# VH-VL binders against q8ixk2r445to577, part 81

Target 1, 133 residues: q8ixk2r445to577
Amino acid sequence: FFGMLQNKGLTDYCFDYNPPDENQIVGHQVILYLCHGMGQNQFFEYTSQKEIRYNTHQPEGCIAVEAGMDTLIMHLCEETAPENQKFILQEDGSLFHEQSKKCVQAARKESSDSFVPLLRDCTNSDHQKWFFK

## First folded at step 3 (VH-VL)

Design uc2 (framework fv_retifanlimab)
Fold by ESMFold2-Fast, scan of step 3:
Structure uc2 (fold): chain C 133 residues (1-133), chain A 119 residues (1-119), chain B 111 residues (1-111)
Amino acid sequence: as target 1 above (133 residues)
Amino acid sequence: QVQLVQSGAEVKKPGASVKVSCKASGYTFTSYYMNWVRQAPGQGLEWIGVINPSGGSTWLDQKFKDRVTITVDKSTSTAYMELSSLRSEDTAVYYCARERYGSSYFDYWGQGTLVTVSS
Amino acid sequence: EIVLTQSPATLSLSPGERATLSCRASQSVSYYGNSYMNWFQQKPGQPPKLLIHDASNRATGVPSRFSGSGSGTDFTLTISSLEPEDFAVYFCQQSYSTPYTFGGGTKVEIK
């Protein structure tokens, strides 16, 4: 699948990657932003290797979660996908991170108008359900 | 002005199917989810499911998954809920309700459609 | 999945009195400072009408005598001074996750 990865519960919001420095595309947090329907920084691919790939810029980036963290960050894609870059998009729309055994959830930062995807214990929340558009 | 207008009352026999419509007007149909909720006479509210009119994706309560189909016709801004294998306990008023994106609350409701199942 | 319990089942009150309605969820319906609990009013023969969304936000056109509060698992709807048109059934509803669920309702009836 590829397209804009939209949240069922936070339905105006899509995965978005907008690095502050265009020449350093990795190492920054993936955010949620208003869906604009035009791809660009909201265009992602879900691969047969269970990667969520960002290929708007070269080299290609792959979403990962670092040990002990709950934030999604952009790493360089590798020839063999490491465990921290593997997500299972399940039939119910849940996005399951295999290494941590947790699910990706849309979250508002407390006392903030910013939104981000975070790893949380898997629940039946609509904020944990995602689809490509 | 936002309006949701539902089809008229139906009387069905056990084992039959019923298809209720909900015609939306006054807003962009594909920009809001549409939910279906029922209420048996004198009882509480029971959620059936929801559809995203933009893509047609549905999420249903497990109780209804094998008997309910929710669809939309974008050209007429109409949502449909079809319930098959009707039983007497399916006698209820069926409502459509619009869900706002983001917060996920039901801001507008249809007037309701009474479905009576009797032998 | 998420069970909502409303109490009391019935409140018998007179116009001018304060009504306090409770809704308890079997698990937290709050997330990062937001609480996904909504309140509806229903009169005989009518569809439910949205009163409060996201625990404490009054819907458009709803009088200021209606207020909502709470977070986590415990929520309250308050009507500060009952008007004749407020005698109705009130339902809480969680929008935290599907399946969306409703409480059993609290009937506010005239004494």
Scores: ipSAE 0.007, ipTM 0.551, lowest interface PAE 12.7, mean pLDDT 86

Design uc3 (framework fv_retifanlimab)
Fold by ESMFold2-Fast, scan of step 3:
Structure uc3 (fold): chain C 133 residues (1-133), chain A 119 residues (1-119), chain B 111 residues (1-111)
Amino acid sequence: as target 1 above (133 residues)
Amino acid sequence: QVQLVQSGAEVKKPGASVKVSCKASGYTFTSYYMNWVRQAPGQGLEWIGVINPSGGSTWLDQKFKDRVTITVDKSTSTAYMELSSLRSEDTAVYYCARGKYYDYPFDYWGQGTLVTVSS
Amino acid sequence: EIVLTQSPATLSLSPGERATLSCRASQSVSYYGNSYMNWFQQKPGQPPKLLIHDASNRATGVPSRFSGSGSGTDFTLTISSLEPEDFAVYFCQQSYSTPYTFGGGTKVEIK
C-alpha cells in the first residue's frame, strides 16, 4: 500500500512527518495532522517486510519504536527490517507492533493541541484503526 | 518582522486570468504553509487553497480546482495564486495567509489585493 | 464541508458593555479536549487578525478582555468590556478539516 495513512476514529487525520532539517530526516517523532495530500509529508509505503516507509529522501526512513517507549520515531531503513520497525496492518485496520504487543492509537500529545500516534494496549477502538487512501 | 506583501490591485475583463503575488519576509519561507483566502465586497471569507512551499504541492477547495493554480518561487520567497476564466462573481479582495505546518493556520496575513472583474 | 453559523449578525452595544458572540458548527470540531475553532477580528480596509486559536487560546498581543470558550459544536467569543477599538466584524473559522470554512461574521457596532 502507498498513500496517506488515515485514522478511522480521528476522522481527517493522517500520519505526517515533517522534519525541520531535510539533511537529518531521522530521530524525530511522527505526528498526526489534517489529511491534505499536499507535499511529501503525508505519503507512506507499507511494505512486504511490514515496514511503514517514508520515501521522501535517501536513505529511506522507516517508522520505529524503541524498546520500552510508546512513541513512533523515524529511523533509517535497513536491508532486513529489525523487529522494532515491524507493524502488522490487520484486516480490521489495526496496526499491531509485534515487538511490544501493542497497537498504534491516535492520541492527543501531552500538554499541546497536537495529535500523535502512540502505542497503547489493543482495544479495538476506531482510534486504533488505520487505512491507506 | 514577519511580513507578507501582496501585489497591487487588478482590473480584468470576463474570461481573462489574474496572477496575484505574495512576498514573504522575516521567517524561513519553506517552513510554513501559504493559504489563499478571498472576500467579495461586503461578504464573508472563502478559503481557496494552500501550498507547501518546500515541495510545491497544493490542496484546493474543489470549487476552485479547475481554475486556480498556486505556485512558489523559493529564490524570492514569493507565492503566487493564478485564477483563470474570470467572472464578475470573482470580484473580491484576495489574501495570502501563513499557516504553521504543525499548528493553527492564518497567523499572518497579506494586506490584500483587490481584483475587479468588469466588462 | 463544515458549515459555521454565527449569531447575532449584528450586535449594537456601548463602550464598557460585555459582548457575547456565538458560532455553531454543523458537526463537532473537537477531539480529546482540543477544539479546532479560531476567531478573527476584521476592521474596514484591513485583513483579518487572529484573536483566538484552538477555542480558548489568545494570540500574542491580544488583550485579556477577549476570551474564547466552547467545545464540540458550540463556541463563544466574549469581550468582557468593549473598548472603542473593539468595534469590528468578528469571524469564526474551523481548522478541523479541509476545506477550511468561516462563519458569516458578527458585526459589533456602536449603539
Scores: ipSAE 0.007, ipTM 0.540, lowest interface PAE 12.2, mean pLDDT 84

Design uc4 (framework fv_retifanlimab)
Fold by ESMFold2-Fast, scan of step 3:
Structure uc4 (fold): chain C 133 residues (1-133), chain A 119 residues (1-119), chain B 111 residues (1-111)
Amino acid sequence: as target 1 above (133 residues)
Amino acid sequence: QVQLVQSGAEVKKPGASVKVSCKASGYTFTSYYMNWVRQAPGQGLEWIGVINPSGGSTWLDQKFKDRVTITVDKSTSTAYMELSSLRSEDTAVYYCARSYRGDYYFDVWGQGTLVTVSS
Amino acid sequence: EIVLTQSPATLSLSPGERATLSCRASQSVSYYGNSYMNWFQQKPGQPPKLLIHDASNRATGVPSRFSGSGSGTDFTLTISSLEPEDFAVYFCQQSYSTPYTFGGGTKVEIK
């Protein structure tokens, strides 16, 4: 799958990656931003290895979760996907991080009006349902 | 009416720096990216870089990475491009141009700022 | 980077004639049925003016005589019947990936 990864509950919001330096794409948090239809910072690939890649325009970046954390950050992709970079997109739209046994949820970022994807206990909430457009 | 108004022409010596401003009006400044593009006399267009005014994140063409800084002042809806270590090859008209975050085409352009680098 | 090649470099025509301008990309600039190719018109002393975005969508206020087509690597700008104000330089530009790049331009001049 390729496209913009949009939230069912926050219907106007999509995964977005906005690194301050495109030559150093790793280490920054993935955010949510208003969906605009097409392009670049909101364009992700979901692979057969269960990776969410940011690689259409740059060397391969893969979304990962740091041990003990609930934030999604960009790491370098590996030839064989490590467990912290694997997300299972379920038939119901939930995005399940198997290593942590948690689901990706649209949530408000601390100290701002912006939104970010965070790992939370899995629920049947629309804020945990995602789809590619 | 959406408008981008740039600062006036500059004449600089080799090795100097120049800072060009681009003041936006008629739209929500943080909802659009701001790009910088230059054009040497009689030549084609060359993209320099872009800034997201909301977060301040920038992306630059590699050839400009070490010499260009793009910034914004959200309180005045103004974007800035600073180019250092000027060479004669940097003589060009510099344009700011906005693009929508999801659509990425340059729909509104500033009038241009001529920067002349001469000894 | 994606290289855009425009042809011809110069097109000498009379008012009322049809102009066909080509832009070829070194790799595909299309994805999921969308093509990230834009066309600009530039007159001396003026900034570029957006004519066509996303291969075939005419920008606001652009006359219907301008049309864009193509996908993948091969794109065309057509002016169905040249008006005096259409004699200008035309640039294609890809917004598929950074660094954004422009073609070398096609100058449409009076014969």
Scores: ipSAE 0.006, ipTM 0.531, lowest interface PAE 13.4, mean pLDDT 85

Design uc5 (framework fv_retifanlimab)
Fold by ESMFold2-Fast, scan of step 3:
Structure uc5 (fold): chain C 133 residues (1-133), chain A 119 residues (1-119), chain B 111 residues (1-111)
Amino acid sequence: as target 1 above (133 residues)
Amino acid sequence: QVQLVQSGAEVKKPGASVKVSCKASGYTFTSYYMNWVRQAPGQGLEWIGVINPSGGSTWLDQKFKDRVTITVDKSTSTAYMELSSLRSEDTAVYYCAREGWSKYYFDYWGQGTLVTVSS
Amino acid sequence: EIVLTQSPATLSLSPGERATLSCRASQSVSYYGNSYMNWFQQKPGQPPKLLIHDASNRATGVPSRFSGSGSGTDFTLTISSLEPEDFAVYFCQQSYSTPYTFGGGTKVEIK
């Protein structure tokens, strides 16, 4: 699968990655932002290794979750995907993070109208359902 | 070249409504967000809201939620900001500003539209 | 809403001098390594012009004498050596959360 990873419940929001320095893509948080429909910083690839890859900038990044955290961070892709970089895209649209046994949810950032993807206990909420557009 | 061209100056009485236009050219209109910002004479900048031209979804500052409507006409690549129930403190230059891709910054601005509210 | 406080309100300097402008946020505008702070220059009768985005990245066409730094709540815009065209008002702006907010501005004027 390739494309913009869009939320079923928040149909205006897509996975988004905008590192401040295009040559330093590691260590920054993945966010949700208004879908623009043209790929670029919202273009991701779901691989056979269960990675969510960001190929817009070089070197290639892979979404990961660091130990004890619930946020999605960009790491460098590895030859063999580590457990913290594996997400199962389920038939119902949920993104299941294997290592933590939690699902990716579109969640509010503070009290604002801004949203970020966070790991949460798996539910049947449309805020936890994603699709490639 | 990217251009944002706004409508001309307006003079309105208190209680009236004003609708300012912002015509975009030089890029794919539906691939960028359009923000509206105002600046009262001699004052700083105040964000009003933003629209996603593709779907029409809007996000407004709570201060303006009951008086502002932001819309787009995709066929003419034009964004509109309508402000109702005008007061003298609404006198300002109103700008449209493009938000670049998923970069969260205003890269191009319209020239501004002066709206004067006076009795 | 996030309040941005710029200091000083006015900075009086001569061409060739270094200018240092401060912007303080009422809460952090950084999240896991990203800082959502932008800087704009405005001259009389003109719209604001983007100088720096995401705290430290210079916008296309902006001279190298302009640099941004900082994270969390404290941000700085530096002009290493003022040119005549740099005497203007400078605004910081956060895009961390809506409503987006601007600082009150710092006017850089000729001494």
Scores: ipSAE 0.006, ipTM 0.570, lowest interface PAE 11.3, mean pLDDT 85

Design uc6 (framework fv_retifanlimab)
Fold by ESMFold2-Fast, scan of step 3:
Structure uc6 (fold): chain C 133 residues (1-133), chain A 120 residues (1-120), chain B 111 residues (1-111)
Amino acid sequence: as target 1 above (133 residues)
Amino acid sequence: QVQLVQSGAEVKKPGASVKVSCKASGYTFTSYYMNWVRQAPGQGLEWIGVINPSGGSTWLDQKFKDRVTITVDKSTSTAYMELSSLRSEDTAVYYCARDYYKSGYAFDIWGQGTLVTVSS
Amino acid sequence: EIVLTQSPATLSLSPGERATLSCRASQSVSYYGNSYMNWFQQKPGQPPKLLIHDASNRATGVPSRFSGSGSGTDFTLTISSLEPEDFAVYFCQQSYSTPYTFGGGTKVEIK
């Protein structure tokens, strides 16, 4: 799959990555923003290695979860996907991070009106259901 | 463990070029950006540029664009910074520094530094 | 380019005292609740060492007496109770946009 990764519960919000410096694509937090249908910062590819790749620039970035974190950040892709970069998109729309046994959920960022994807216990909430648009 | 080891001190004449190496070990070389920073004796830090070792893409501070080339050799996990047309004002300790992936733009591991002295 | 101004230039304190170091940016270095400001410690003859990243997060192995705070344009590094080994120059650095820039440094002298 490829395209915009939209949330079922947080209507009209998509995965978004817009780093301040286009030549450094790693380390910034992945956010959620209103889906605009123009690709660019919201264009992702789900690969056969269970990666979510940022296809806008080369080299490609891969969404990752670091040990002890519940936030998603952009990291460099590797030849063999490490466990922290693998997400299983299930038939019910849940995005399951097998290494942590948790699901990706749309959530409000502390002390702001901004939204971010982050890891939470799997609860079958619509905020944990995703699809490519 | 994770370590960056730089080449030794250099003494150069004005107009010459210098090439400093930075050998990485203890991590996947292509997974982290490599920055170059310099510090004139007793002065502050000045960012030179960055390279993505995976693809070789570079971004340089505009003041260095015409004189600096940053490259990598993936087979030896080594980054290089070459500075041409040296001036006395280029006398400084040159550091390589790895990007910290949790923040992406902080420098968590630094080389020991390479003193480059430019004098006539 | 983003200019970072550190104050004071020199801070002379006794062991056990609290140190407060300031860093002001010429424009906001915050984005969606994240603040791209880092702090480094440098001792004579050594490379800088990462102390705080993203305004308030301590790097691994950094003692709890070090804390960072702030957002937008105004940032602070606090050392709650100075130890003799804290004698050093402290630099702030913004990672919001290239070119990356550093402050001029604050020298902490322990009497």
Scores: ipSAE 0.007, ipTM 0.586, lowest interface PAE 11.0, mean pLDDT 85

Design uc7 (framework fv_retifanlimab)
Fold by ESMFold2-Fast, scan of step 3:
Structure uc7 (fold): chain C 133 residues (1-133), chain A 121 residues (1-121), chain B 111 residues (1-111)
Amino acid sequence: as target 1 above (133 residues)
Amino acid sequence: QVQLVQSGAEVKKPGASVKVSCKASGYTFTSYYMNWVRQAPGQGLEWIGVINPSGGSTWLDQKFKDRVTITVDKSTSTAYMELSSLRSEDTAVYYCARVRGYYGSDYFDYWGQGTLVTVSS
Amino acid sequence: EIVLTQSPATLSLSPGERATLSCRASQSVSYYGNSYMNWFQQKPGQPPKLLIHDASNRATGVPSRFSGSGSGTDFTLTISSLEPEDFAVYFCQQSYSTPYTFGGGTKVEIK
């Protein structure tokens, strides 16, 4: 799969990564933004190694979740994908982070009109359902 | 020094397949995407597709999806583009080109020398 | 797909003159202040050479006489004073979305 990773429940929003400095592409939080397809900041690749790769910059970034955290952050991709960078995109659209046993959910960022993907206990909510456009 | 060296010219009959190679050197092969672009004699440039050499994932222009396969051999730092069911309209110089990503954009910074593929009866 | 239209098809100029090349996109290729338009130079028997990326950034080693400008749908490549080696075909290319597309080219030839 390759494309815009869109939320079923928050239907106009897609995964978006727009680092403030092209010289520092890692370490920032992945956000959700209105799906537009402009620029390549919304284009991601889901790989056979269960990675979600950010394909608009080299070296490639891979979405990761640090132990004990619930935010998705950009890390450098590794030759062998570490467990914190593996997500299972299930048939029902759930995006399951195997290491934490949690699902990616579209959520409102505190004190903001902004939205972000966060790890939450898995539910059958449409806010936890994702698909590539 | 970054170099992309392509295989030599090919002459094929209509209906045949051609496989063009692009050997990279002077950089970490898996850290940059490799694109394929063609140019018919006296005409403009036409994008075929791209491969991520690390994972092998490809993205192709819809018009080529049924006839093109792009692959890599990481052990030799070589990318391949195979085009099947050749037609006379496929006569062109085929280029490989490396993509340098830059804050949500990408651009072709180094190109191979080109491989002329002639399709004639 | 995004269609790129270059004009004029041919520019006949002398060394020392200024060249202005246009590229128009069928839809905007700009987002958040960034414009995803690139320019290439091609000489007979050679592959294209990157000149400008992301509308206005010169590639390494490209002389300062080359400059790019524009945003949205309208883009310009300017060569402030033509040198003999600048007579070539120039292509614009958008990296805003796949499939990546190229303009038809502008040939800058000696008058």
Scores: ipSAE 0.007, ipTM 0.545, lowest interface PAE 12.7, mean pLDDT 85

Design uc8 (framework fv_retifanlimab)
Fold by ESMFold2-Fast, scan of step 3:
Formats: structure tokens, sequence, C-alpha cells
Structure uc8 (fold): chain C 133 residues (1-133), chain A 119 residues (1-119), chain B 111 residues (1-111)
């Protein structure tokens, strides 16, 4: 399905990706920003392969987490989705990252008032619950 | 103010291709997804696919992926749907319809383009 | 794909009567409190017109006699008192996942 991926706990915030240029879509961190749905930077696709795709630019981007890290980074999508790009969106709204066995949580960025999605131990917190708007 | 205006009716022979246009006005073209939906005479609505005008990415119903190409021309704010290898069963009114990324509902719709496939 | 089944196929009523239209989905189209079901009205020779989005929200300019309800797999469109201009075909549509799908339609006709 497609749409803005909104947080239940931070109700005004959505997944957001705004690369500097069309040719530089990889390597930057996914952030949380006020939901607006403009310019396609907040429009994501959840696929049957358990990918969260950013298809605004070519080549297509897929959200991934590097081993040992807790930040969500944009990588290139691959013909066979690697484990670090697979997320299970559960009925209760939890977004489970299979490789790390952790959940995506809305969190305040260190030494900042800005917010980012981070991997954390799975809890029943509203900050770990997401839905497409 | 927001309008979607489609190209005129087409009559094609089986095996031909047809390209329908949808010209948008009154809004920022790249801020909304553009869908294509068809309706055979007296029948229901069938979703064909969608394009993101900002990046050109498309998602098609699997039934159409081998015969449909959706494109955009950002300079003219126009979306196109091309359907190849036409069959009589493709006779339908073809609609373009907009949706906002946060709003999954289709509004507005173009007026429709009747494509008739007959020998 | 998610299959939407509308019932009845035809509803024959007189002006002033209440119309109740059903749409059932082959799987839940609700997710974490939101229901991704939309309703459209179509008159002959015209494109579909949005009436209700996200199960229960009236689109701009739609009269209050139209209301939507439901969640999960079962949804209802109600027209509290039919006006002459309400005799039309009504389609439900799920926006939960691609491919987006429509119900077969319910024709509301004069008895």
Amino acid sequence: as target 1 above (133 residues)
Amino acid sequence: QVQLVQSGAEVKKPGASVKVSCKASGYTFTSYYMNWVRQAPGQGLEWIGVINPSGGSTWLDQKFKDRVTITVDKSTSTAYMELSSLRSEDTAVYYCARHYGKDYWFDPWGQGTLVTVSS
Amino acid sequence: EIVLTQSPATLSLSPGERATLSCRASQSVSYYGNSYMNWFQQKPGQPPKLLIHDASNRATGVPSRFSGSGSGTDFTLTISSLEPEDFAVYFCQQSYSTPYTFGGGTKVEIK
C-alpha cells in the first residue's frame, strides 16, 4: 500500500526522506517531520516483499538498517530484498525489523529537538506504532 | 479550478495500440499521484495503475503490466496511458484520477475517454 | 487482490425512502483505527464522484443525508431520505493496498 507512514505517539509526524539531489538518493538518514504529504518526500510504499520503498526518484530506494546500527538509511533496492531491508508491519501497528529483531520507534535525535525513526527493543509504546494515512 | 482534461474518443482495430492523455491544471502536478481506471460499457470500475509524476515511478495491476505504459510530461502537466495489443475486451471508458499522497481517495476525475476496439 | 462485494445489486425505492448499501471486503481494510474504504456516485455519461472517504468522512459539498459507517470487512453507505438526484450507481473502493479495487456497484433506481 502507499501513503504517509504516521506515528501514533508523535501524531503530527511522518516518515520523511528528502535527498539533496536525484543522483544522491542513498546514504542519508530517514527522518520524521510534520505530516504534509507534499513533494512526495513523505510518500512510501510497503511491498509484499516487506520493503519500505521510496519510489520518488530512479533508481528506487529501500529503507535499510546496517548491522549494529539503529538508524534507518536509504539504500538501493535489490532484485532480491536483503534481510536488512525487511520490515514486518504488524496488525497492532508495530514495524518489526527482522534482521535485528527490533522495532522502529519515533525518537528525539541526540542533542536536538528533531525526531527520527530508530530501532529499539520492542515494547507496546505508542511511539512504536505506525499506520499509513 | 482544479481540472483533468482527457483526449478524445478513439476507435482501434485488434492488435493496435492506443495512447490516452490527461492534462492537469489548477494545482502542482508533481504533488499528486495520477491513477488510470477503466470501465467497460455497463460494467464496473477496474484500476489499471498509478504514476508518481515527481519521479516517474509506476505501479500497475499485474493484469496490465505487460501491455500498459504510464508516462508523464512535466513541462505540459500531462499524464499518458498507452495500452498495446488491443482486444475487443479492452473496449471501455478510460479515466484518469488524482490522489494526494496522504489522501488515498480519487478526486478529481477526468471526463473519460471512450476507446472502442472493433474489427 | 482484495475483492469487494456490494449488495444488493439493485435497490428499487421511492423518493423519501432510506437507502442502505453494503460493501464487504475479502479481508480487513482497517489498520490501527483507520478504515480505507471510499464511496463514489456515478450517473450515466459521467465519471464517478467522491461521496465518502475513509469509511465515514463526507467529501466537500456532499449533502448530510449521505453517511458512511463500518470497519474491518463490513461497510455501509446510508442515504437517509432519497432525493430525485440520488438515483444513480454507487461504488465502494478500497485504498488499503494496491491493486486498488472497486465493488461491482449498487444501482439505486426508482420503484
Scores: ipSAE 0.007, ipTM 0.558, lowest interface PAE 10.8, mean pLDDT 85

Design uc9 (framework fv_retifanlimab)
Fold by ESMFold2-Fast, scan of step 3:
Structure uc9 (fold): chain C 133 residues (1-133), chain A 121 residues (1-121), chain B 111 residues (1-111)
Amino acid sequence: as target 1 above (133 residues)
Amino acid sequence: QVQLVQSGAEVKKPGASVKVSCKASGYTFTSYYMNWVRQAPGQGLEWIGVINPSGGSTWLDQKFKDRVTITVDKSTSTAYMELSSLRSEDTAVYYCARTPRYYSDYGMDVWGQGTLVTVSS
Amino acid sequence: EIVLTQSPATLSLSPGERATLSCRASQSVSYYGNSYMNWFQQKPGQPPKLLIHDASNRATGVPSRFSGSGSGTDFTLTISSLEPEDFAVYFCQQSYSTPYTFGGGTKVEIK
């Protein structure tokens, strides 16, 4: 699967990554932004290793969650995916982070109109349901 | 120094396939998407699709999805567009054009010279 | 798909005159202050050349006489004083949603 990773609950919002420059793709937070279908910043690939890859940069970026954190951060992809980079896209649309046992949820960033994906306890909320478009 | 150079003109029969090449130079090939756009003689421009040269992922107009394959060869910095089951309506100049990676709102800033594909019985 | 309608189809003008070209989209191509509309110039036998991106940002090396404006569904390309090299066909193009689409073009020709 690849394409825009869209939220079922926030139906206009997709995973988005736009680092300040192409030589500094690592360490910045993944955000949510209106789905525009233009590719690039919103074009992700779900791999057989359970990675969510950002393939518009070389070296390629992979979404990760650092221990004890709830934010999704861009890291360099590795030949064998580390546990913090593994997400199971389930049949019901839940995006399950194996290492933390939590689900990715669309959430409002504090004191702003911005939205971000965050790890939360798994529920049956549409804000935790994702699909590729 | 930045340049896209396309293969030469082709004449094909209906039902045949054509493969057009686009060789990039003067920049990091995998740092830009490569678009394909065509223009029938005296007509407007029509977007076919785009490829990410780094991963090989493609995004195509549904109109072309069953007939078009876009590929790259990173070792030669060359992109290819293959169009099968050719019809007379496919007669056009085919262009490759690059798009900056991190600003999808920027637009296609460097274009190849074009390849005329004529489909005639 | 998003349909772009350009008007007029042809502008017959003399050097030194002002050209105003319109592009209308079938749906909004703007989002939170950005407008995903680009303008290209094309001369016979040549590929298109990017003039304006994101509705109003001039591409590198493009003369200041070219300016873009607009948001939502209504966009304008203005050439403040035509030079001989400006007689060409101009296309608008949206990058808001795939498939990317182009307008039918406006031909700026010498009178």
Scores: ipSAE 0.007, ipTM 0.553, lowest interface PAE 12.9, mean pLDDT 85

